# Ledger of designs, part 2: VH-VL binders against Arf-GAP with Rho-GAP domain, ANK repeat and PH domain-containing protein 1 (ARAP1)

Target 1, 186 residues: Arf-GAP with Rho-GAP domain, ANK repeat and PH domain-containing protein 1 (ARAP1), of Homo sapiens (Human) (q96p48r954to1139)
Amino acid sequence: ASMGDTLSEQQLGDSDIPVIVYRCVDYITQCGLTSEGIYRKCGQTSKTQRLLESLRQDARSVHLKEGEQHVDDVSSALKRFLRDLPDGLFTRAQRLTWLEASEIEDEEEKVSRYRELLVRLPPVNRATVKALISHLYCVQCFSDTNQMNVHNLAIVFGPTLFQTDGQDYKAGRVVEDLINHYVVVF

## First folded at step 3 (VH-VL)

Design k05 (from m04 with heavy chain L105Y; framework fv_masavibart)
Fold by ESMFold2-Fast, scan of step 3:
Structure k05 (fold): chain C 186 residues (1-186), chain A 122 residues (1-122), chain B 110 residues (1-110)
Amino acid sequence: as target 1 above (186 residues)
Amino acid sequence: QVQLVESGGGVVQPGRSLRLSCAASGFTFSNYGMYWVRQAPGKGLEWVAVISYDGSDKYYADSVKGRFTISRDNSKNTLYLQMNSLRTEDTAVYYCARDSFYDIYTGPMDVWGQGTLVTVSS
Amino acid sequence: QSALTQPASVSGSPGQSITISCTGTSSDIGGYNYVSWYQQHPGKAPKLMIYEVSKRPSGVSNRFSGSKSGNTASLTISGLQSEDEADYYCSSYTSSSTWVFGGGTKLTVL
């Protein structure tokens, strides 16, 4: 692994989250909340890769401006960054525990378990999860326009955040639970 | 059951055209990028083309660029490869394959069809 | 047709470990963590064994492992079994937003 491959080794910005995450989330919040299929539609492969490379090289110097980047290229860059984390956003050590928590039948017990697990994440990971889920909550608030409800976001971000092949329903359920219970969990 | 089934292969003369189809079942076809990969008899695998889940983005191997066109019809769960100006070196078993991730349409090929043989000979 | 270099053949005995190398450049294997390995038995379609350098799909034995160092990726098969006899292909994403395969390695289990 190279320097900057884990979350704690990333360039940190405001709110102690990786600058790459901040830049992408900020841009999509400004320009992409009403974009149909946001996060489901993929950007151009070469443009997405070039953007991600520039963010990995020096995220602090990358300032995304309206009209200079397609929102789908930015959303794809964010998804690739999160997918490619060597330890994952929820960490390899805690991955199975998060997936198991999604199977708790009692909703109040499940929410309590997620809250407990969030406290046990490293500070940068916890802050990043909070920032990302907060953003996804905002995205789904515009679902009448962008067509991305909570379930659609869970289909996209389950495999992305838990690094699954899209067949593991538990990963999607964790994402869906965190969005639906955002106010109580965070 | 997730399945890909190719069809449309056969014997064609050099310079002619052929269209291959790949029928998808058992998964939401419109969520996945798709690939065409070929294998000449007794030879190795060669990547041919990729198409994004919505058909808006396409990439080709240099050996087929300008002659082959990848396309899809999500309403019919079908992937196509239109092959024009065929050459003897295009003789191969053609496989369609699925991108393994919803959010990355240039991912690895996790599901493969059985292949369809295209023979270009006079 | 292939840009990645693999040995044409490799052999081992049951219970041994073997390693297959796949060498490219900084524009493919060295530049990205998107290396896959496929197994192909005679007359059959390829099967994904390893993706993103070292990850295994569900249902693939943990006897198969992948790694990368610089411009070279490696597939290691431990506890070699007769059913492992097959052709193995590496594949890598490239800076041109395309994929490239290795020439293939025939594994013989003696």
Scores: ipSAE 0.017, ipTM 0.605, lowest interface PAE 6.7, mean pLDDT 86

Design k06 (from m04 with heavy chain P108Y; framework fv_masavibart)
Fold by ESMFold2-Fast, scan of step 3:
Structure k06 (fold): chain C 186 residues (1-186), chain A 122 residues (1-122), chain B 110 residues (1-110)
Amino acid sequence: as target 1 above (186 residues)
Amino acid sequence: QVQLVESGGGVVQPGRSLRLSCAASGFTFSNYGMYWVRQAPGKGLEWVAVISYDGSDKYYADSVKGRFTISRDNSKNTLYLQMNSLRTEDTAVYYCARDSFYDILTGYMDVWGQGTLVTVSS
Amino acid sequence: QSALTQPASVSGSPGQSITISCTGTSSDIGGYNYVSWYQQHPGKAPKLMIYEVSKRPSGVSNRFSGSKSGNTASLTISGLQSEDEADYYCSSYTSSSTWVFGGGTKLTVL
């Protein structure tokens, strides 16, 4: 009855990414870029859960309008969706390799390694990583107002995307590196 | 209003057990990592333990590892610290604290309770 | 065994600036940008003053600033006021996936 749990089983839109990701990113881009603590602050549990349920049932028909949803509920829904992927956004098979790449001392070698690892991701995962990092780059451009710079976003999304408990600095460093090197990596 | 209230402190003899509770209100408890931090009389702060938002990850200071257990009940908005094999050096005010960030354990503790005193003496 | 080294005390006069140091190793302060500072008044719970080396939570005066150079983090308080009298603690994440506090610094405003 509901959508599948793996990223490849999600409803895909015209851009080859899950419609759930597109809907949430689009709404936050429209309404949330200047919201203080965006992605750091949590939404209301019941509202976030209802939103996730509606997106999982039929994401294509869910049209978020300003004033109808709190931005923190939408940002929490996106984080929960990404965190709860059974195989993770970067895949279980490649998690350790991504984390180890963050420790490469030579910057040119590190960037080249990230490009290689992106090509090895399944197409949906690769497209979703690109869309998400592009969105986070946009969010940090408004950091003077929203207080979410690259490091703050890395603290939030490192554990979320790599399914860690926030104590593995390498997960945050991967997110920081991808945002900082967005133009040359993607 | 965001608030944390500790309870369960008291006087206990060495070698015995005590369980502390921390009641959370005014925020979505299930979205935040939680910490226990202690302070011996006239001494500095010492991190004791941490638990992730869903209870799946737990970390302990070496001084309490194997003796203390951190746990949480998200349905009751309550954090716990089970203290076994208590020693006189465990005498301290015990604070519960909330991580400042959703979904992660940063160690930045933006909300603190008032503390509960645990005295371990013969 | 205090993992991070702070001076036991510092003092200053109203309107002056003071700096409190916090020294660790490459496995804590030097290795990560997870440095925070806490203010504690007698009989009260600690208050977060600085996080992520140099950032202030909402409601914390801009007189408080943080920085880091190598293995040493610093808290600077400008325009010193009597209510700044308190104990100040630094804290950092470590390569052992633990958190540690400094020994604390007592600030006196004379």
Scores: ipSAE 0.000, ipTM 0.473, lowest interface PAE 12.3, mean pLDDT 85

Design k07 (from m04 with light chain N33D E52D; framework fv_masavibart)
Fold by ESMFold2-Fast, scan of step 3:
Structure k07 (fold): chain C 186 residues (1-186), chain A 122 residues (1-122), chain B 110 residues (1-110)
Amino acid sequence: as target 1 above (186 residues)
Amino acid sequence: QVQLVESGGGVVQPGRSLRLSCAASGFTFSNYGMYWVRQAPGKGLEWVAVISYDGSDKYYADSVKGRFTISRDNSKNTLYLQMNSLRTEDTAVYYCARDSFYDILTGPMDVWGQGTLVTVSS
Amino acid sequence: QSALTQPASVSGSPGQSITISCTGTSSDIGGYDYVSWYQQHPGKAPKLMIYDVSKRPSGVSNRFSGSKSGNTASLTISGLQSEDEADYYCSSYTSSSTWVFGGGTKLTVL
């Protein structure tokens, strides 16, 4: 019953990821990497919603300029876009499998399982996960300034990507594992 | 068992200082932002202050800004509220509460202590 | 003083439904999806009932539901029970990175 709300129904860039994701990630990479609490602090709901609506209507026509858009509004728009995907970024069909993979005690087996699950994601979802985790890896490289280390990003993005209320530790564990093992998983 | 226990309340004269403590147990204290909330006798809840999981970010209600200082010691699993220049209108039960672990500093207060009474009177 | 407006009291009979409103501005309720509702019984600490406008913590009955329209958030309690008799407070994050509470609503179950 989604009409343009699924990941595959978005406007796609050359990297096979939604333009919405590209626009937000690019802006935060340019203007937000040293912003304290980036992704943790939230933008104003009305500004975030207006931005997200503009991106959903015609993302290619939305140009985010430094000083015109607060980084917290952009980061909140990205989180809301990902949170509100009807099938989720990791898909409904694969969601539980991803969460269960986080319980594997052997690190090599866990990493191997994540690689297998990534290959099984639809191409757009797989590319989007890779782009997002790459971006989060970049964000945590500036954690001395922005205060968003891997664990903090996992606390924020676990509930966002797996649509939980923050009580499911497995969701955060998946995000933390993907960031920590980025080089070997992707 | 997730638990928060406040202490340090009592009767104090206007203009004096008082320090409240909140002892946390049953969870990884260093992963959570923490709040102080107060309630005057027979009145409603009033938010006082918040502190981030690592102590780097702090925000205060305008009514206490410049007089109260929120702090924490993660090695002791303890939250503090230093109250200076106390006024009669600061009389209240003071609660500590835990931030939700997602969207740090913007989370709801999901776990509360039992409160400690502070009475500011001459 | 609290900045959010709630009715001072509301009443209902067992099995009925009641709704408590919480009205703010575009700088709090209208600006953020961080609206929480707390239940407080006499002499007890508050208990989180609803967060993020409409989400329930584990262990909270599905009889409690939340919603928001513009600058007004609402808590609805269906199938009223005697133990629901309590004070209810709304709370919202603000554009100043602070939190504000409503004045509270006393629910009486007749």
Scores: ipSAE 0.013, ipTM 0.522, lowest interface PAE 8.5, mean pLDDT 86

Design k09 (from m04 with heavy chain S100Y F101Y; framework fv_masavibart)
Fold by ESMFold2-Fast, scan of step 3:
Structure k09 (fold): chain C 186 residues (1-186), chain A 122 residues (1-122), chain B 110 residues (1-110)
Amino acid sequence: as target 1 above (186 residues)
Amino acid sequence: QVQLVESGGGVVQPGRSLRLSCAASGFTFSNYGMYWVRQAPGKGLEWVAVISYDGSDKYYADSVKGRFTISRDNSKNTLYLQMNSLRTEDTAVYYCARDYYYDILTGPMDVWGQGTLVTVSS
Amino acid sequence: QSALTQPASVSGSPGQSITISCTGTSSDIGGYNYVSWYQQHPGKAPKLMIYEVSKRPSGVSNRFSGSKSGNTASLTISGLQSEDEADYYCSSYTSSSTWVFGGGTKLTVL
């Protein structure tokens, strides 16, 4: 079966998220939480590309095992998959609204707005955002070892998820807000 | 606002050394891989070297391997190219360029400097 | 020498479409979706026009499009304008973790 370009066209797992996302997140959770610079360090370009192609061709048949796959190749494959979504994880239609929400000065109003925006996302996108932010919340819990605190993750995932250059502070702020308020928002 | 500015070019004799600098501004320099690309007068583009965002990975064209060293100082937002044992065929305009993606080195170079001319003459 | 083969020149008239080819091997263009195209006007630095075979950076006209078939990538410029007259270079990542450019194609708008 050919993989589609949008999240809804991907192979979906039990949590109603793309199997590609599940496979990568599961592997990083098992093997990568204490890896220094996880998500910030680059994987090897050719290995990352081959892995991503295998996942796009048939993610259900791809089983990543400890010691057989470098964590940086897996983390880079996940970032590439998310960045390359044609409609984006937060959708093109809602992208600007998410970025504008990050500028709300009142914290309670801001959190409330994010909660509203989450329920307006397509089910697959919403479930995928929840799974990813949950994972990033877990990653930052090991920041004393992996050196990836919330701010560092926001620098990486802001441009990745909103398909911006590194200078769009609003994209990073959305990611940071979602991680910091994970328990309240999800 | 995103800019790269090269400096350090000039006229040097064969066998000598020269160090080029590239000053970055308007973006988070430490998040991006950086390239050196050269162009001999009237000729095409030739990739020279690349360095990952943290300086841990470096790759070189065969023509410069062992003679040139790419490095960066993220605290100063500056990229360097140390050129040793210069040859007349190293004569070119040297450009620094930023990788389009910050997480892996894939080669699209979206921001380029103005270039600095290096002339190696006998 | 450059590993990627481009025609030395192409020409077209205003309003027409032209295509520039870039041929490599299975170790570069055929093996990866990391093909970029650059436009260079005389005395200027190159400008990224296409990346990852067919994607356009912000600010690049939709008249520019890219594609790939096997070991050959193509840049197509529709609705030719005088300002399109420039040198065009393709580039690709290689299996040896290096980057390679094509020899360049001079586009003349007649």
Scores: ipSAE 0.014, ipTM 0.583, lowest interface PAE 7.8, mean pLDDT 86

Design k10 (from m04 with heavy chain Y102W; framework fv_masavibart)
Fold by ESMFold2-Fast, scan of step 3:
Structure k10 (fold): chain C 186 residues (1-186), chain A 122 residues (1-122), chain B 110 residues (1-110)
Amino acid sequence: as target 1 above (186 residues)
Amino acid sequence: QVQLVESGGGVVQPGRSLRLSCAASGFTFSNYGMYWVRQAPGKGLEWVAVISYDGSDKYYADSVKGRFTISRDNSKNTLYLQMNSLRTEDTAVYYCARDSFWDILTGPMDVWGQGTLVTVSS
Amino acid sequence: QSALTQPASVSGSPGQSITISCTGTSSDIGGYNYVSWYQQHPGKAPKLMIYEVSKRPSGVSNRFSGSKSGNTASLTISGLQSEDEADYYCSSYTSSSTWVFGGGTKLTVL
């Protein structure tokens, strides 16, 4: 089965997020929160691609269990899936607006703007952003062990979610802001 | 702004050693996998070696395995290729290149240096 | 002896379309979606034109497109321009955790 261009064309689960996202997030939450360099370390190329292909073909039939996959292969599969979305997680239409919001000087105004932009995302995109940021909030709660604080996660996920080459600091700032303000934004 | 600059090339006799360097600037070097690719005079491109962002994963072409060692120093934003037991067939322009992806080594090389010539002759 | 087979040369006139093939095996092109294409002008370093079979980097003209069928990948250049005259190389990841290049194709714009 081929995946579509938009998140709403993907296989969706009970919470209306892509099953691929749910499977990867759930596995890392169970097995990877204390793994040093989680999301930063590279998965093995062949294993990551095979996992991605199986998830794209029929994510509902893929049930990851402890010991079946290395956590770095699962984290790389999730990053690759998100990066490869043709319309992107934050959508092409709203990409620039999200990046510009990160430059708002007043913190309360900035948070209010992010809430407004989340409401304007398609429902599947909004739910997926919420699920992903919630997960990253949990990852950074174990940063003393896994060495992945909010800044480190932003360096990884900024370019991944906004499809930049890491030179635009605004992408990382959006991710940092959403993690730091998770409780009040979502 | 993103730039890679190779150095260390030159003329060397067969059986000797040479170390190439690649200086990176304009991007966070420690976030990217890095490649060495060579091109013999008038010939095509040949992959030589690759190293992951943290240096924990390395792969080599069969033609150089056991003779060449890829390494990096993230504190100096520098990639290295230690070339031992050089042969005349190692004569080539050596390019360093950056992997387009941060997390797995899938091979698209989006930034290249200008190359450094290594001539192995007597 | 390159691992991936490309035609040695191809030619076209301005405004035309040309296609360059790259043939491997099930352990490289046929087994993975990690095919990239590079453009090299004389005396210059290669430039990435296509990655993951069909995707374009930022700044690469949409006149360049990529595709794959079985063990063969193809690069198509539409609206051919004089500056497209260059050598073109395909590349793929392999099941042996190595990377291979094609022998290269010289494109002449007449």
Scores: ipSAE 0.022, ipTM 0.621, lowest interface PAE 6.5, mean pLDDT 87

Design n11 (from g03 with heavy chain I105F, light chain N92D; framework fv_gevokizumab)
Fold by ESMFold2-Fast, scan of step 3:
Structure n11 (fold): chain C 186 residues (1-186), chain A 123 residues (1-123), chain B 107 residues (1-107)
Amino acid sequence: as target 1 above (186 residues)
Amino acid sequence: QVQLQESGPGLVKPSQTLSLTCSFSGFSLSTSGVGVGWIRQPSGKGLEWLAHIYWDDDKSYNPSLKSRLTISKDTSKNQVSLKITSVTAADTAVYFCARDSYYDFLTGYFDYWGQGTLVTVSS
Amino acid sequence: DIQMTQSTSSLSASVGDRVTITCRASQSISSYLSWYQQKPGKAVKLLIYDASSLQSGVPSRFSGSGSGTDYTLTISSLQQEDFATYFCQQYDSLPYTFGQGTKLEIK
């Protein structure tokens, strides 16, 4: 896949999500769920860059093996891939609407609004959001060991997924809401 | 090995814009995961975080000061700059720049600091 | 904002003493806490990060512990060069906030 391609232009797997996302999520699920600071700690720059280059060139041919890849290099590659999407994971056109949904005070109304917004995402984006949030739900289930609770993941992924400067608390709140309400929203 | 050095005007008049520059060596803001932040300390008081910028141009500001702060970087010069508009006597402080640790993304702890530059806001 | 409170602004000790400095957060910060040392006219130095991880180059007499809201920096055998001001900092959430500092003074 080309550097700077939209989500739909990536190599897609059987679940209609980018193979890059599948490879990274699968590896972290196998090897990284108990790693302290997973997604918070960054990998080595050169190793992360080489891995991301390989994934962008031909993700289907990249096979991540336990013991041969540091989990922090894989998690960093995934974060960078998501951050670099030209249209973003939630799309530029819907970005503000997602952020505004986080301000709804009534929880049932908020959850209903998120479900509506998910349906309006392009199919690949919707499937990728579901896969990523499902994975983050699994990560936080091990928070006693990895020390990455829902709030910590929201701090990391809010700016990453909404391409913000980290002060937009609404971005983190969207991520936190989706993780907390995963069973109901998806 | 890692070194940071602040430079500023020393004295600035009330209502003016304060411009600070952090020059560093031993690392690059082209390195993924690396960031540089600004922290200040008024005489005899504690430390206050102001802003930081990361390698990917991601920026964060202290909400109490956000409307007055602008952080920017020049990766080719190994420099990070901070501007504070409409300064008052309350902005008199020693200003530090510091590196966010490269093994943690969005961490907010600072592993190497500059020596600080004193800025006095006075006529 | 998360408030960081150090139990005392000053503490007197003698060389060879075991010294403890405490830091309390107004809400749980999940061990996202660092400790810094500040000496007059010198750069601030990171001692401990992630509540208990010793920064490279820092003497082993320094250690950190704690979880949730309560954290402690311990100096097991105080040396002359350890007389300084110590600050805790949380980085669980923005804005990042510091304790008011604890000045360690010669007895």
Scores: ipSAE 0.011, ipTM 0.475, lowest interface PAE 9.4, mean pLDDT 85

